# VH-VL binders against q9gzu0, part 8

Target 1, 229 residues: q9gzu0
Amino acid sequence: MGDPNSRKKQALNRLRAQLRKKKESLADQFDFKMYIAFVFKEKKKKSALFEVSEVIPVMTNNYEENILKGVRDSSYSLESSLELLQKDVVQLHAPRYQSMRRDVIGCTQEMDFILWPRNDIEKIVCLLFSRWKESDEPFRPVQAKFEFHHGDYEKQFLHVLSRKDKTGIVVNNPNQSVFLFIDRQHLQTPKNKATIFKLCSICLYLPQEQLTHWAVGTIEDHLRPYMPE
Below, E stands for the ipSAE of ESMFold2; O stands for the ipSAE of OpenDDE; V2 stands for 0.75 times the mean of E and O plus 0.25 times the DockQ between their complexes.

## First folded at step 1 (VH-VL)

Design r6 (framework fv_retifanlimab; at its last look DockQ between E and O 0.03; V2 from the best seeds 0.00; counts 0 for: pae E 12.8 > 2, off the site)
Fold by OpenDDE, look of step 16:
Structure r6 (fold): chain C 229 residues (1-229), chain A 119 residues (1-119), chain B 111 residues (1-111)
Amino acid sequence: as target 1 above (229 residues)
Amino acid sequence: QVQLVQSGAEVKKPGASVKVSCKASGYTFTDYYMNWVRQAPGQGLEWIGVINPSGGKTWLDQKFKDRVTITVDKSTSTAYMELSSLRSEDTAVYYCARYGRSYWYFDLWGQGTLVTVSS
Amino acid sequence: EIVLTQSPATLSLSPGERATLSCRASQSVSYSGKSYMNWFQQKPGQPPKLLIHDASNRATGVPSRFSGSGSGTDFTLTISSLEPEDFAVYFCQQSYSYPLTFGGGTKVEIK
């Protein structure tokens, strides 16, 4: 009788094959946890850590169309898009997130996070964890890197600033694994009109084959670098 | 040595296309944005567009949206600018220039490539 | 697009004199205490060279005689005492928003 891990892997492969045939998402077989860390440029400043209230996996049957649209709209490069088109990708939506500040009573409040104008953020890091549904096993870290550097989204913001026609903005990191849904707001101050970009939601793109690619360690192990002292 | 080295001068006829290359060395190619700027003889500087080599995303001036394609080859640390449907007005020195992820000023320039469009 | 207007177009001065160059933007290029204005020096047959970034920061290797100031829409490049090698064309450039734009340039020439 093969190693339990081997049996599980084989079962997963069979399931994957069946799901592909049925155009169903393997992601539906998993529970997800997600955390968002805003890492600051100042090393002495602790990261702002948020817990996603609910992760919603979505398998887009029109993923190809969306990618092609992105190319047409010059949102994505052709080369990167072609790479994505070759992958069976699941979207993991994070519509709401809460601060993990344990020291504040009522930390369950949804906080709007302003991404711009500010220059103190180095990058956004998303940590994804998963487990099989109806399993008593602990959540495991998904072995995927979800980072969005400030320079990459700032440039996109600057580009949008020149365009007056869009209130809702979507920006993505270079490898198209992290998508930020942004609300552009205009604030009138006595002296100036200011534009701010507020983060509304996040969506991660993950190849389905990576859903069972887990790293070692616990949630706590992976959050430790971002946790406030 | 950190440097950008561009391809040699080009002479083209109207209606033709030109592809200028910019090879980066001495630094991590994907850590910097690559821009293209041109300068007509005796004139000012005109920004054409920029590419993020990490993902290939580009931003172009609207004036060039239909005629310019900017690409990169990560394996050779080379950026390319292709301009199609060439006109006499496209005669200029074309420069590649980089800026960083954390700063938005051109700290490194190529030596320039003269593109002459003549009948 | 943000239009940058430089003045004067030509500045004739002698070595040792102070040079003051102006750049005016059609709209503000400042946000949250940062101004996205840069200055470049260009000599014939050469690419532009960065002098000042973010309105007031000298680039690496730039002599102390060069300084930048300003915020919002009005910016100034100052050369406290002109050296013979400083006679060149100077451009302002904004990185506040796309498309990136340059001023028309100021030619500093020897009197």
Scores: ipSAE 0.016, ipTM 0.576, lowest interface PAE 7.8, mean pLDDT 85
Fold by ESMFold2, look of step 16:
Structure r6 (fold): chain C 229 residues (1-229), chain A 119 residues (1-119), chain B 111 residues (1-111)
Amino acid sequence: as target 1 above (229 residues)
Amino acid sequence: QVQLVQSGAEVKKPGASVKVSCKASGYTFTDYYMNWVRQAPGQGLEWIGVINPSGGKTWLDQKFKDRVTITVDKSTSTAYMELSSLRSEDTAVYYCARYGRSYWYFDLWGQGTLVTVSS
Amino acid sequence: EIVLTQSPATLSLSPGERATLSCRASQSVSYSGKSYMNWFQQKPGQPPKLLIHDASNRATGVPSRFSGSGSGTDFTLTISSLEPEDFAVYFCQQSYSYPLTFGGGTKVEIK
């Protein structure tokens, strides 16, 4: 008699093969958890850590055009953009996130983290975890790097300021794995009028095949470098 | 008091199967992952696979996938590794070893079980 | 599969000397500031004994003469002053991804 666990593995493998053959999204077959860490330049200062409320996977409909716009705006290298176009890519949208710690300086609200003008952040790190839907397995880290250093996004913010655009903006890191959706606001105070850039949401781009490439460990183990204690 | 105790040495002919047991004591069996590692005489260590006892999920090295079954009996706190279609190159000491859910290193090993495959 | 290459294969030294053992991974075993590289000591007829976990942390009861360092792909185990009981085989082992893999070992023997 067939082992129920073996039949489940066969079904999962057949689904993976069908999706790959038909070039359908594998991401719809996963549960996700994502965390966002704002790493401060002062090494003894604890990171600001946020949990994403819902990770929304989307197969890109116009991925090529978005990449080409970035190259034209000098946001990407041409070589890096061409490499990404050769792969099946999944967008993992993080439209809402909330602080895991309420005492972090500089975080006024969970959903309106200010990125500029400030000079205390070194980088943004996104931690992505996944598991198969219908699985009782713990979440595991996806083997991919999602980092966006301050210098890289500040360069793009300064470019946007020269354009005087009124609508929101999208910026990305050099390897095109992290995309920041930014709201431009004008701060009106009694003393000054200044522009700020507020983070609204984050999107991660990764090759679809990496969704099954995991490291060992639990969420808790891999969050520990960014935990307050 | 915390220990892993394995079954005794085995001598087998090519084509047979062997099932090695590993009995855990002194800790909560289902809180730790149980691994199997082997070492041929005079050679290095080779990871075979791991099981999460609470759900029964296994991960196996591809080279053993068709010949290895790793199981647990939660009521006796015992893990098992069965290797089928034995060959002479399967002669080795077989170890069970655990790691925990919040760390990823082997902190406890069984004493080892010598399996000899000869014609 | 992550291949671990240890060097040298054999290290012939006298008691009191410093031993430096190298382990190179075929790809990075570091994630978010943590390195998933461990070191084991093995004597004949015994199971491996954990010395260093997560690149640089000594396991419980391991003397301070043992230290680990490195990140990414390059890792080092150092024994600052060899004692008679330190002549053994040493293995590195990565816990970054499945399959878990071991280095081929460095035998530390009496010159």
Scores: ipSAE 0.005, ipTM 0.461, lowest interface PAE 12.8, mean pLDDT 79
Fold by ESMFold2-Fast, scan of step 1:
Structure r6 (fold): chain C 229 residues (1-229), chain A 119 residues (1-119), chain B 111 residues (1-111)
Amino acid sequence: as target 1 above (229 residues)
Amino acid sequence: QVQLVQSGAEVKKPGASVKVSCKASGYTFTDYYMNWVRQAPGQGLEWIGVINPSGGKTWLDQKFKDRVTITVDKSTSTAYMELSSLRSEDTAVYYCARYGRSYWYFDLWGQGTLVTVSS
Amino acid sequence: EIVLTQSPATLSLSPGERATLSCRASQSVSYSGKSYMNWFQQKPGQPPKLLIHDASNRATGVPSRFSGSGSGTDFTLTISSLEPEDFAVYFCQQSYSYPLTFGGGTKVEIK
């Protein structure tokens, strides 16, 4: 029968391998670097959550901390230019996208890091929130969501985190979560927008029952010094 | 052994330039930011600036912007602070001090380099 | 820039006594429940030594008699019972924004 934690670890390793292969293919095709990381959610590992909180960058705002801890809020206003970028991405891949909605979205699920080294978590958080070291411009969370209709059963939402040089796309669903951060310049080409949306869609189609998985990805050439090799 | 070792004391005339070195050992040089801080005799500490050794990007206090240059040599794990147009008021002990990419506190300091600007 | 004001400039105390040092910032150095204030100890001829980071976290190897507290603009470093080696100058330093700034220092000296 084996250990339930061993089986979850095997499943995570398989998902990581699949996303790494897709990341390498994307990077090779479009001449940029992509970083994807998995964060495990698990209630039994509260000590891991305390360990991670010590690694979280000093210059994070409450919304950014809430994202890392599995809590989101909508206290930030939406920028029209980012709404257009999100709409373009969705429309390129899903011709029958119906509407963009603006609602308060909350998630009270707590996130734990089971098997993630402190140094790797530090690199991920620095990569996502490197604004204070790489740029004077802070990341601005924006509340915009897109509904993906797969019957009435699977509503998916995209949140956007932005600053002038980078755009992040976060998928928030009670059953799973995905973080995808994309260099703003790479969203200017139709091929890149379509490919990025397809990568998001792959993450969105992870089994609804896999509540313990979070994926973080980003694309950015000038963040290469902070990326795991 | 994790340490920062600075170059020796220097005596300069007004109008000259000084270049202080800070050699890092015992850790991955490019994983930590390197700061420069000075202290005039019997006075408090004054931050000069910081460099990201990986990319070479610097952030400087406006007071020093026109006279200071911070650089690194990754091959020797050494940071440099060059201060030009020296004045008597620049007489101070100059320290290098590091912090990591995810925190803003100085966890390791060099021993200090005394720079004296003669009359 | 953020100006840090330390008080008093000098504390004259005997071993075994409690020392309380104040640091006030010209604007808040707290964000999202964290306070970006650090404390350093300096002895003659030596570089500063980190004692407390992020207002209340004791650095590695620092004795338990040292504690930090405060938030917003008002911060305190406390030494519960002075040892002979604690007679030194203490500086606060904010890490909230560039330029990084230091207080003027408090000298803890023997009566």
Scores: ipSAE 0.000, ipTM 0.409, lowest interface PAE 18.9, mean pLDDT 61
ESMFold2 (binder alone), look of step 16: mean pLDDT 94; pTM 0.951

Design r7 (framework fv_retifanlimab)
Fold by ESMFold2-Fast, scan of step 1:
Structure r7 (fold): chain C 229 residues (1-229), chain A 119 residues (1-119), chain B 111 residues (1-111)
Amino acid sequence: as target 1 above (229 residues)
Amino acid sequence: QVQLVQSGAEVKKPGASVKVSCKASGYTFTSYAMNWVRQAPGQGLEWIGVINPRGGSTWLDQKFKDRVTITVDKSTSTAYMELSSLRSEDTAVYYCARWDYSRGYFDYWGQGTLVTVSS
Amino acid sequence: EIVLTQSPATLSLSPGERATLSCRASQSVSYYGTSYMNWFQQKPGQPPKLLIHDASNRATGVPSRFSGSGSGTDFTLTISSLEPEDFAVYFCQQSSEWPYTFGGGTKVEIK
């Protein structure tokens, strides 16, 4: 299989280690969050679209505490933000999503993210927050339309598209393509500034090319509390 | 009761194409991946590919990628496997098999479709 | 691609005897404490039937005389006391990495 499979197994090991801590913590009560991290590999020349090479589901509040502690201790410098983005799991300055049964399917909720430009703006890491909807089945992928290219593993990209109107990004139909748009003008902001981007929470869909034991193990271990019997 | 019912036996000439169907019942069709596996007479099992019925995306074994197309019809809960450029070595029983995303193993199989390729 | 080697190719036994079937993987199929090795039974003219999943878990409706064990690269299917309906071909299958692969099978036949 090669390097990509090894990276996925390492990411899962980190996720499971955090869940062990969560099970032993009295700070985590009834609410649980799902985060999806998108790693943008390169900038598209037409518009401000980026190719997304990986989707990493994060199913724990323990990562949030560690990330926010780092940002707080760092005086909010660009360098501190870039360091956090380099750790694979990043929470941007988004509103906390603490609701026991809040359904993000249908994309009616909006969140603010702070996007930090990197050197030459070629790589950006963004977080999208989603909560798994309770289903009649033990597991069912929630849907948003993901467009991606199937090729060499190192060249596989995901595009998450959305309709944008004058008031921001909206998603009216979970079956439509959804893509995170980043304004080119904002990416040219001086290094010590950040751009706040509003994004509708989206439905989750794992593409078939990612149907591996890594993905299955993550779903079984991390989503089980939200799955009906 | 989960059932996977496949189309009947086929006899084809070399160079032809064959399309095998697998009709699912007793569960939500779009919630489970559908795999295709073949078995030549007296031989072992060989995995061909899988389809996610939700989006229609496929993952195929490199050996078959240039000759196999897997599709679904959600309205009839039916999966299809089409194999082109048939050779005598493609003579086999072809099975569809269900894969649960949460479990990752084949839990239900179709009865099999014998495809005979001969001149 | 993970290659699975089953041995022996054929077991000739009588009803009531213990059957021990081996499956060896070319690389580990264990992942964070779980071993992704499955066992199937196949009778002539029938599709394979799942017996054991994840190395040691019996599938629904499978008799207790069937048991699976092993981890890493070495796995065993044991039938503690053969019944007449147990004479069949048995295949191991790994679900650790794509593409999913099967062993060549072990035929358990009557002596």
Scores: ipSAE 0.000, ipTM 0.396, lowest interface PAE 18.5, mean pLDDT 58

Design r8 (framework fv_retifanlimab)
Fold by ESMFold2-Fast, scan of step 1:
Structure r8 (fold): chain C 229 residues (1-229), chain A 123 residues (1-123), chain B 111 residues (1-111)
Amino acid sequence: as target 1 above (229 residues)
Amino acid sequence: QVQLVQSGAEVKKPGASVKVSCKASGYTFTSYYMNWVRQAPGQGLEWIGVINPSSGRTWLDQKFKDRVTITVDKSTSTAYMELSSLRSEDTAVYYCAKGPYYEYRGSYGMDVWGQGTLVTVSS
Amino acid sequence: EIVLTQSPATLSLSPGERATLSCRASQSVSTSGYSYMNWFQQKPGQPPKLLIHYASNRATGVPSRFSGSGSGTDFTLTISSLEPEDFAVYFCQQRYSYPLTFGGGTKVEIK
């Protein structure tokens, strides 16, 4: 059997290689930085599915130290934040509960996080975002609970980034997945939607295809009232 | 260019099952939901259910939950609707209809429809 | 489920006249300035054809004489001047929530 730490380092090395390759090809098109935060399933505890085990910078600018400082200086328990959840994804438009992961994720606008599924058999779920140039507001982490009709995961915590009263929108590109957090004003303007899309992240390592597409479908169904043609 | 082509008419006895196919072309099959709608002779439209071709996840009207299975074959861009335990009341034209784009880019709803498949249930 | 009630059941009109069709939902199908109401046209022996989406936006290729309006629970389809090819059955349809539902239809027939 392999060591979980060695498996994690292999995944990190692959992610770094892919991000470097993407950055090289997009250097003239985007000014962006990316970070990765690993969220691991904790040893059996009733009230939490994930615990932050490590924060790894992909591109630093001294952000690694700031992120780690934020985690250590947090006045909030990460475990208690994982107990805050919405039972119905319909509430995603106006989340009542906030994740304390802002102490890790909110240190910069150039942060991604990986949600480690409750079932370790799944691939890494990666949410990445580039530098958010068009808005001065940081993304805020929120916690949501999703359930499948036909999934091996009856329940899963998913940390979704949002801003103030804005909602998350999930899109799938042929070779990428992007998680977007757009205010309703911008949803009414096609150009603004395209610009926001361009600024929000590349997901390089996806969960199993069915899991990602189910999440996209479910989130879009609940965001449908807010989306123009 | 975008089109849905359905299988031919069928005549079934009460208690039998029917499986209708819907072959899509001219667009990315896995990016749009596929709806199934029926219409009894001279009656209105009745929504049966929808499938996300990418995930295989389905949403069904409760009236059909125990008798309908909707599936897809991604390799042939074909959707299927199987209705079991047929009754005379199931006599109808069954349509597939391209649903909303399940990704963020917005959704028109059922903008392209198949030509319909007449299913007749009689003893 | 959301029930859609169309009225009248039948409109008997002549070419050149204005047709006004109503669709009322049992609960709101609108939020944040968007209404999740579609209109379809159906002719005998043909599948339904999308005319209007998001309550007021014409589908591609649909003539300007067709217009949709309304929000919340009350919606209207208007045909400003009936052409011979417009005599058909019209259905409203909500996509606000599952199960998706259709109205009972309004038949526009020649007087």
Scores: ipSAE 0.000, ipTM 0.412, lowest interface PAE 17.7, mean pLDDT 59

Design r9 (framework fv_retifanlimab)
Fold by ESMFold2-Fast, scan of step 1:
Structure r9 (fold): chain C 229 residues (1-229), chain A 120 residues (1-120), chain B 111 residues (1-111)
Amino acid sequence: as target 1 above (229 residues)
Amino acid sequence: QVQLVQSGAEVKKPGASVKVSCKASGYTFTKYYMNWVRQAPGQGLEWIGVINPSGGSTWLDQKFKDRVTITVDKSTSTAYMELSSLRSEDTAVYYCARTFYDRYGYMDVWGQGTLVTVSS
Amino acid sequence: EIVLTQSPATLSLSPGERATLSCRASQSVDSYGRSYMNWFQQKPGQPPKLLIHDASNRATGVPSRFSGSGSGTDFTLTISSLEPEDFAVYFCQQYSNWPYTFGGGTKVEIK
């Protein structure tokens, strides 16, 4: 007997406190970057469509920096603010890629997601990246509309990862891969759902408990088996 | 122990294609990207492209995009670079070179080179 | 693409002298607080050999007389005291952006 949203909110509040402590205590040891992960809730009428139910801060370091280096555009630099999360100003609806870009406030940022394929998903989570100019500009609130169809994205993701002629970078075989990167120089205007997947939406498929541990600063340990050495 | 061994010298006519091989040993083939770089006689180095052996994804310099295909055979730990529509200016030594995939562009081990001569 | 300009084209020096080689990029090769610039040595009939990676880190087995410095667009390779085996061509190479590019090379030759 419990409320999943209430439990998630409590977990998020605990995670915020832990991330703040770790960031402060490790300031002399590590240069950390923080990203935002969104947890999606199924819609009753269309069980394959999702809406944002929670926002979870995610701490990253050199592993994700090295991963992003594999994407063509090395100008990727990302900064996220705990202040943004406290204000709860993010809305996600993504009806189509062509519409998505128009709903992004500021329009000088580009947003990318990473999707980890799993066979035993409990929830769909999107790890959100924003491409910035290399600068000291503060993170700004983003209002974007993303709606994800779980079945379509899973099919398209597996299809993309299974094909050697695709522009995605994979670390392992398609069914055992835990992330996908897309070379931006090969991105094109969307013509169908598969093209939309390549341009905007990559969700993290991870059980809530594993996500909490991953987000608390164990992301390096979680990613280590998929990184060289 | 880590070694990249390339196929032997080739002499081709203009308009022909050439396929150069690069056999890797002494390391996990799929953990390193494989780059191809050429050097015309007495000239500098020119990057052609790179392949991720795990997924087969390639990135090529636009100058070569329409004429180069880079492939791998994971069962033999071998990378291949095929260059079509050969011209006299393609006469060069072609090198394969590995980069650790979390350290892109860090070419620490190179093949011995394959001389490709394009002549009438 | 990022263009790398090396200078001078040729250095004529004697053993024991200091060599200073320059590499300038048409745009910054820095990202995430790192400079994505490498240096290679090449001798006739041999493939290039990695000397320095990420602007200032010596590759395994490279003698301490070799050092790299610089950031952004301006980079330097220094050989503190030339040995006979150091007379070779040196190339800088960036891996900040695709395509990867090399400088035109600096030949260090015996005077």
Scores: ipSAE 0.000, ipTM 0.411, lowest interface PAE 17.8, mean pLDDT 59

Design s1 (framework fv_satralizumab)
Fold by ESMFold2-Fast, scan of step 1:
Parts: C-alpha cells; sequence; structure tokens
Structure s1 (fold): chain C 229 residues (1-229), chain A 121 residues (1-121), chain B 107 residues (1-107)
C-alpha cells in the first residue's frame, strides 16, 4: 500500500520514464532507412524515389519539461496531465489505425509521441523535404535514389506496405501516388513500431507543395484503402 | 462519477436479432476511450465481443462470425449492440465496459451491471 | 487468437491462507496481462494491470507477477470477502482473450 503522496511520486516517476522512452524512441527511428516515392500517373511527369538514411531529430523542447513542472507546481493536476496524454493519443490515431497497428505493428504503443511539440515535428518534416535550414541542427539533404517515368513501382510499393516487416503510408489520387515507408526489420520492440507510425501520421498534416493532398483529410482517410474491413 | 447501465429484452427467440443498449452517465462517450461489449454465459467465462472508438470506428471478435454491430448515439450518450442469427449458445449476461489506456496499458476500468439475455423458443 | 490457460479451475482455502493462481499464454505477450475479480452476481472489477501493477484502491494482499507466457496472481492472506472468481486477460493482440477463471471458495 501507499499513501496519496507516495502514489503521486510513483506516477510522476512513470511519466518521466515514459517521456524519456519517447525521446529515445524518436532518436532510434532516425537510425533506420526511410523512403519516399513520388509516382506521377501523367506520362510527361518524372517520378522519383528518395532515400533518407540519416536525420537528427530535435530532442530538446521545454513542452515535456513544462508538463512535468506544471504537475509538480500544481499548474496541472496529475489527472489532467494523464487525461491530456490519453486525449492526444486518441485524437492522433484513427480507429482503423489501431486495428492496423494490432495486426501489423503491435497494439501496445498508443501512448507514444502524444505530446510531441509542433515545432519539433515541423523541423523533422521540413528536413525530409529540404525546406528547413537551421544552423544549430545537423542535417544532410535528401537525395534522389533514382528517377523514373513509369508507374509500375506503385504496385511494388503497395506490396511492400502489405508486409509485416514494413511500415508505411500511401496516398492515391488521379494525378499522383505518394509512398512513405520505413524498414521495420531493425525494430526490437513494439514501441518503436508505433512511434514510426505516429511520426508518419504527423507528417501527413505538415507536408505541402507536391504533397498537398496529404495535408487534407484524416489519417483514417489516407489508410482506408489498405485497412481490414 | 461515471456509470454504465445495460438494458435489453431479456428473452429473444432463436434466429432473431438481439438489440442491447448501454447508457453512459458522468462522461461523454464522444470525448474519448474505447467502449467494449463483453459477454458471459451462465456459469462460464468472459468473452470479448468488440469495441467502438469515440470516433465511431469498430472492431469485432472474429469468433462471432460477422453477426455483430456496435454503434453509438452521441446525443443520447448511449452505446448499442446488435447481434443477428441468435442461437441458444448466445444466452449470456452482456456487459458494456470502458477500455481505458493508462500510460501504455489497456484494461477495462469500468463495467456496467450487466443484462441477462436468454435465447429460447 | 491468443489462448489463455488458467489454473486451477477452483480452490478452497481458509481465511489467512496464501493462495496462488496461474495463467499461461499460448504465445509471448510481454507483460500485457490484467487480472479481474468477479463476485457472484456482480460485474468484474480490475485488480492488477500490466501483470504486476496494483489498481488504485485495491488491497495490498493482492499481487501479480510474470512476463512472457507465465503469470501468477497471489492473495497473501485470504479474507472472507475474497471469495470470488478471478480472470486473467491479455491485451497484446486482438481479439482480447480471457482465461477460463479460477473460483476461490472459503472453507
Amino acid sequence: as target 1 above (229 residues)
Amino acid sequence: QVQLQESGPGLVKPSETLSLTCAVSGYSISSGYYWSWVRQPPGEGLEWIGFIYHSGSTNYNPSLQGRVTISRDNSKNTLYLQMNSLRAEDTAVYYCARDRGYYDSWYFDLWGEGTLVTVSS
Amino acid sequence: DIQMTQSPSSLSASVGDSVTITCQASQDISNYLNWYQQKPGKAPELLIYDASNLETGVPSRFSGSGSGTDFTFTISSLEAEDAATYYCQQYDNLPYTFGQGTKVEIE
């Protein structure tokens, strides 16, 4: 048994451990290869496959520290902080997304990255598209793996996304298809798989220009064609 | 305080459709959580039927062979369960439950009192 | 589906005794296991989540341990109000599955 102060200290320690795991999990994702393919259905437009082998995420942000400080200083109740963590996960993950996670990537990762600051996510997405240039953040430009004029790769990428050892998201429209996929073979825990998926989901809300189609709609809409009914 | 209360017909004939309701008070079902249905035949163990997420998406136990539909009415703060092609083995106490995450754990932290459904001619 | 095998199906013990219930998963579920108590005519109540974490308000005589495929639930000093059926439940994968239950009776 424990008194109320003992239970609150234990809950705060678990919250701190969870935030540390979140930072570690995010860093781990950028040790794996990520791929982005832009496949244009118009014969006159050039398609391209990009390989992203290294990016250094922004791991230092006071948002998470402010949550812990707020709980300690009574700016937030512990119950409100835990509710916020659950609300963010619930709002970020589409329901059919969880079904996909349980079948494909595991069912124990719903709490990952629920409180990631928008500026950190924006920097990561901008780095993937070579739009963000911060002198205080190490970065290598995304380079095209190769360029092509044929849509046959669309079938190959859809097949890859159907495999349990791959994680990815696809968007289809009459003019183009966009594939984002990440190698899952080096993931050792279910938590890493959920982190990758959640990071990808956030990317759908920030990509622009040639990926404007990704910025409109829900994660559920983007994944609907590939999810079990 | 959050409370769940099931209600139903009590007696249903074989091959008919069962309709159950779960009235939720003290919390808005559209605000969060997964909401599950679980059943228990008299003298037997528990069987998970399915859930509905606060957005309206559902998932069902494959053992029920596509006979189940779970839905909700946000304005009435109520959950529904429909099960077709009933047979005697569907006789059970039916519970609704809140499926709550806590950190990275998932568990049923609130249960209704249950409603007995007897399938008999 | 993940099968949960619970043992024993029933037991009788005296107030003050220590009782142990075992739950075995058909595959590795890490620590993604809960324990519930169900008294006659009542709905189940959560006692233990995540294999070993005691739910708020639950007496300290209840404990859980284990990981992977083998899990144990213990009542260290049985009280009369502990007469109930106890269920384990995995949440590693859908569908959620329960053990068949262990009925604890007081001698």
Scores: ipSAE 0.000, ipTM 0.407, lowest interface PAE 20.8, mean pLDDT 62

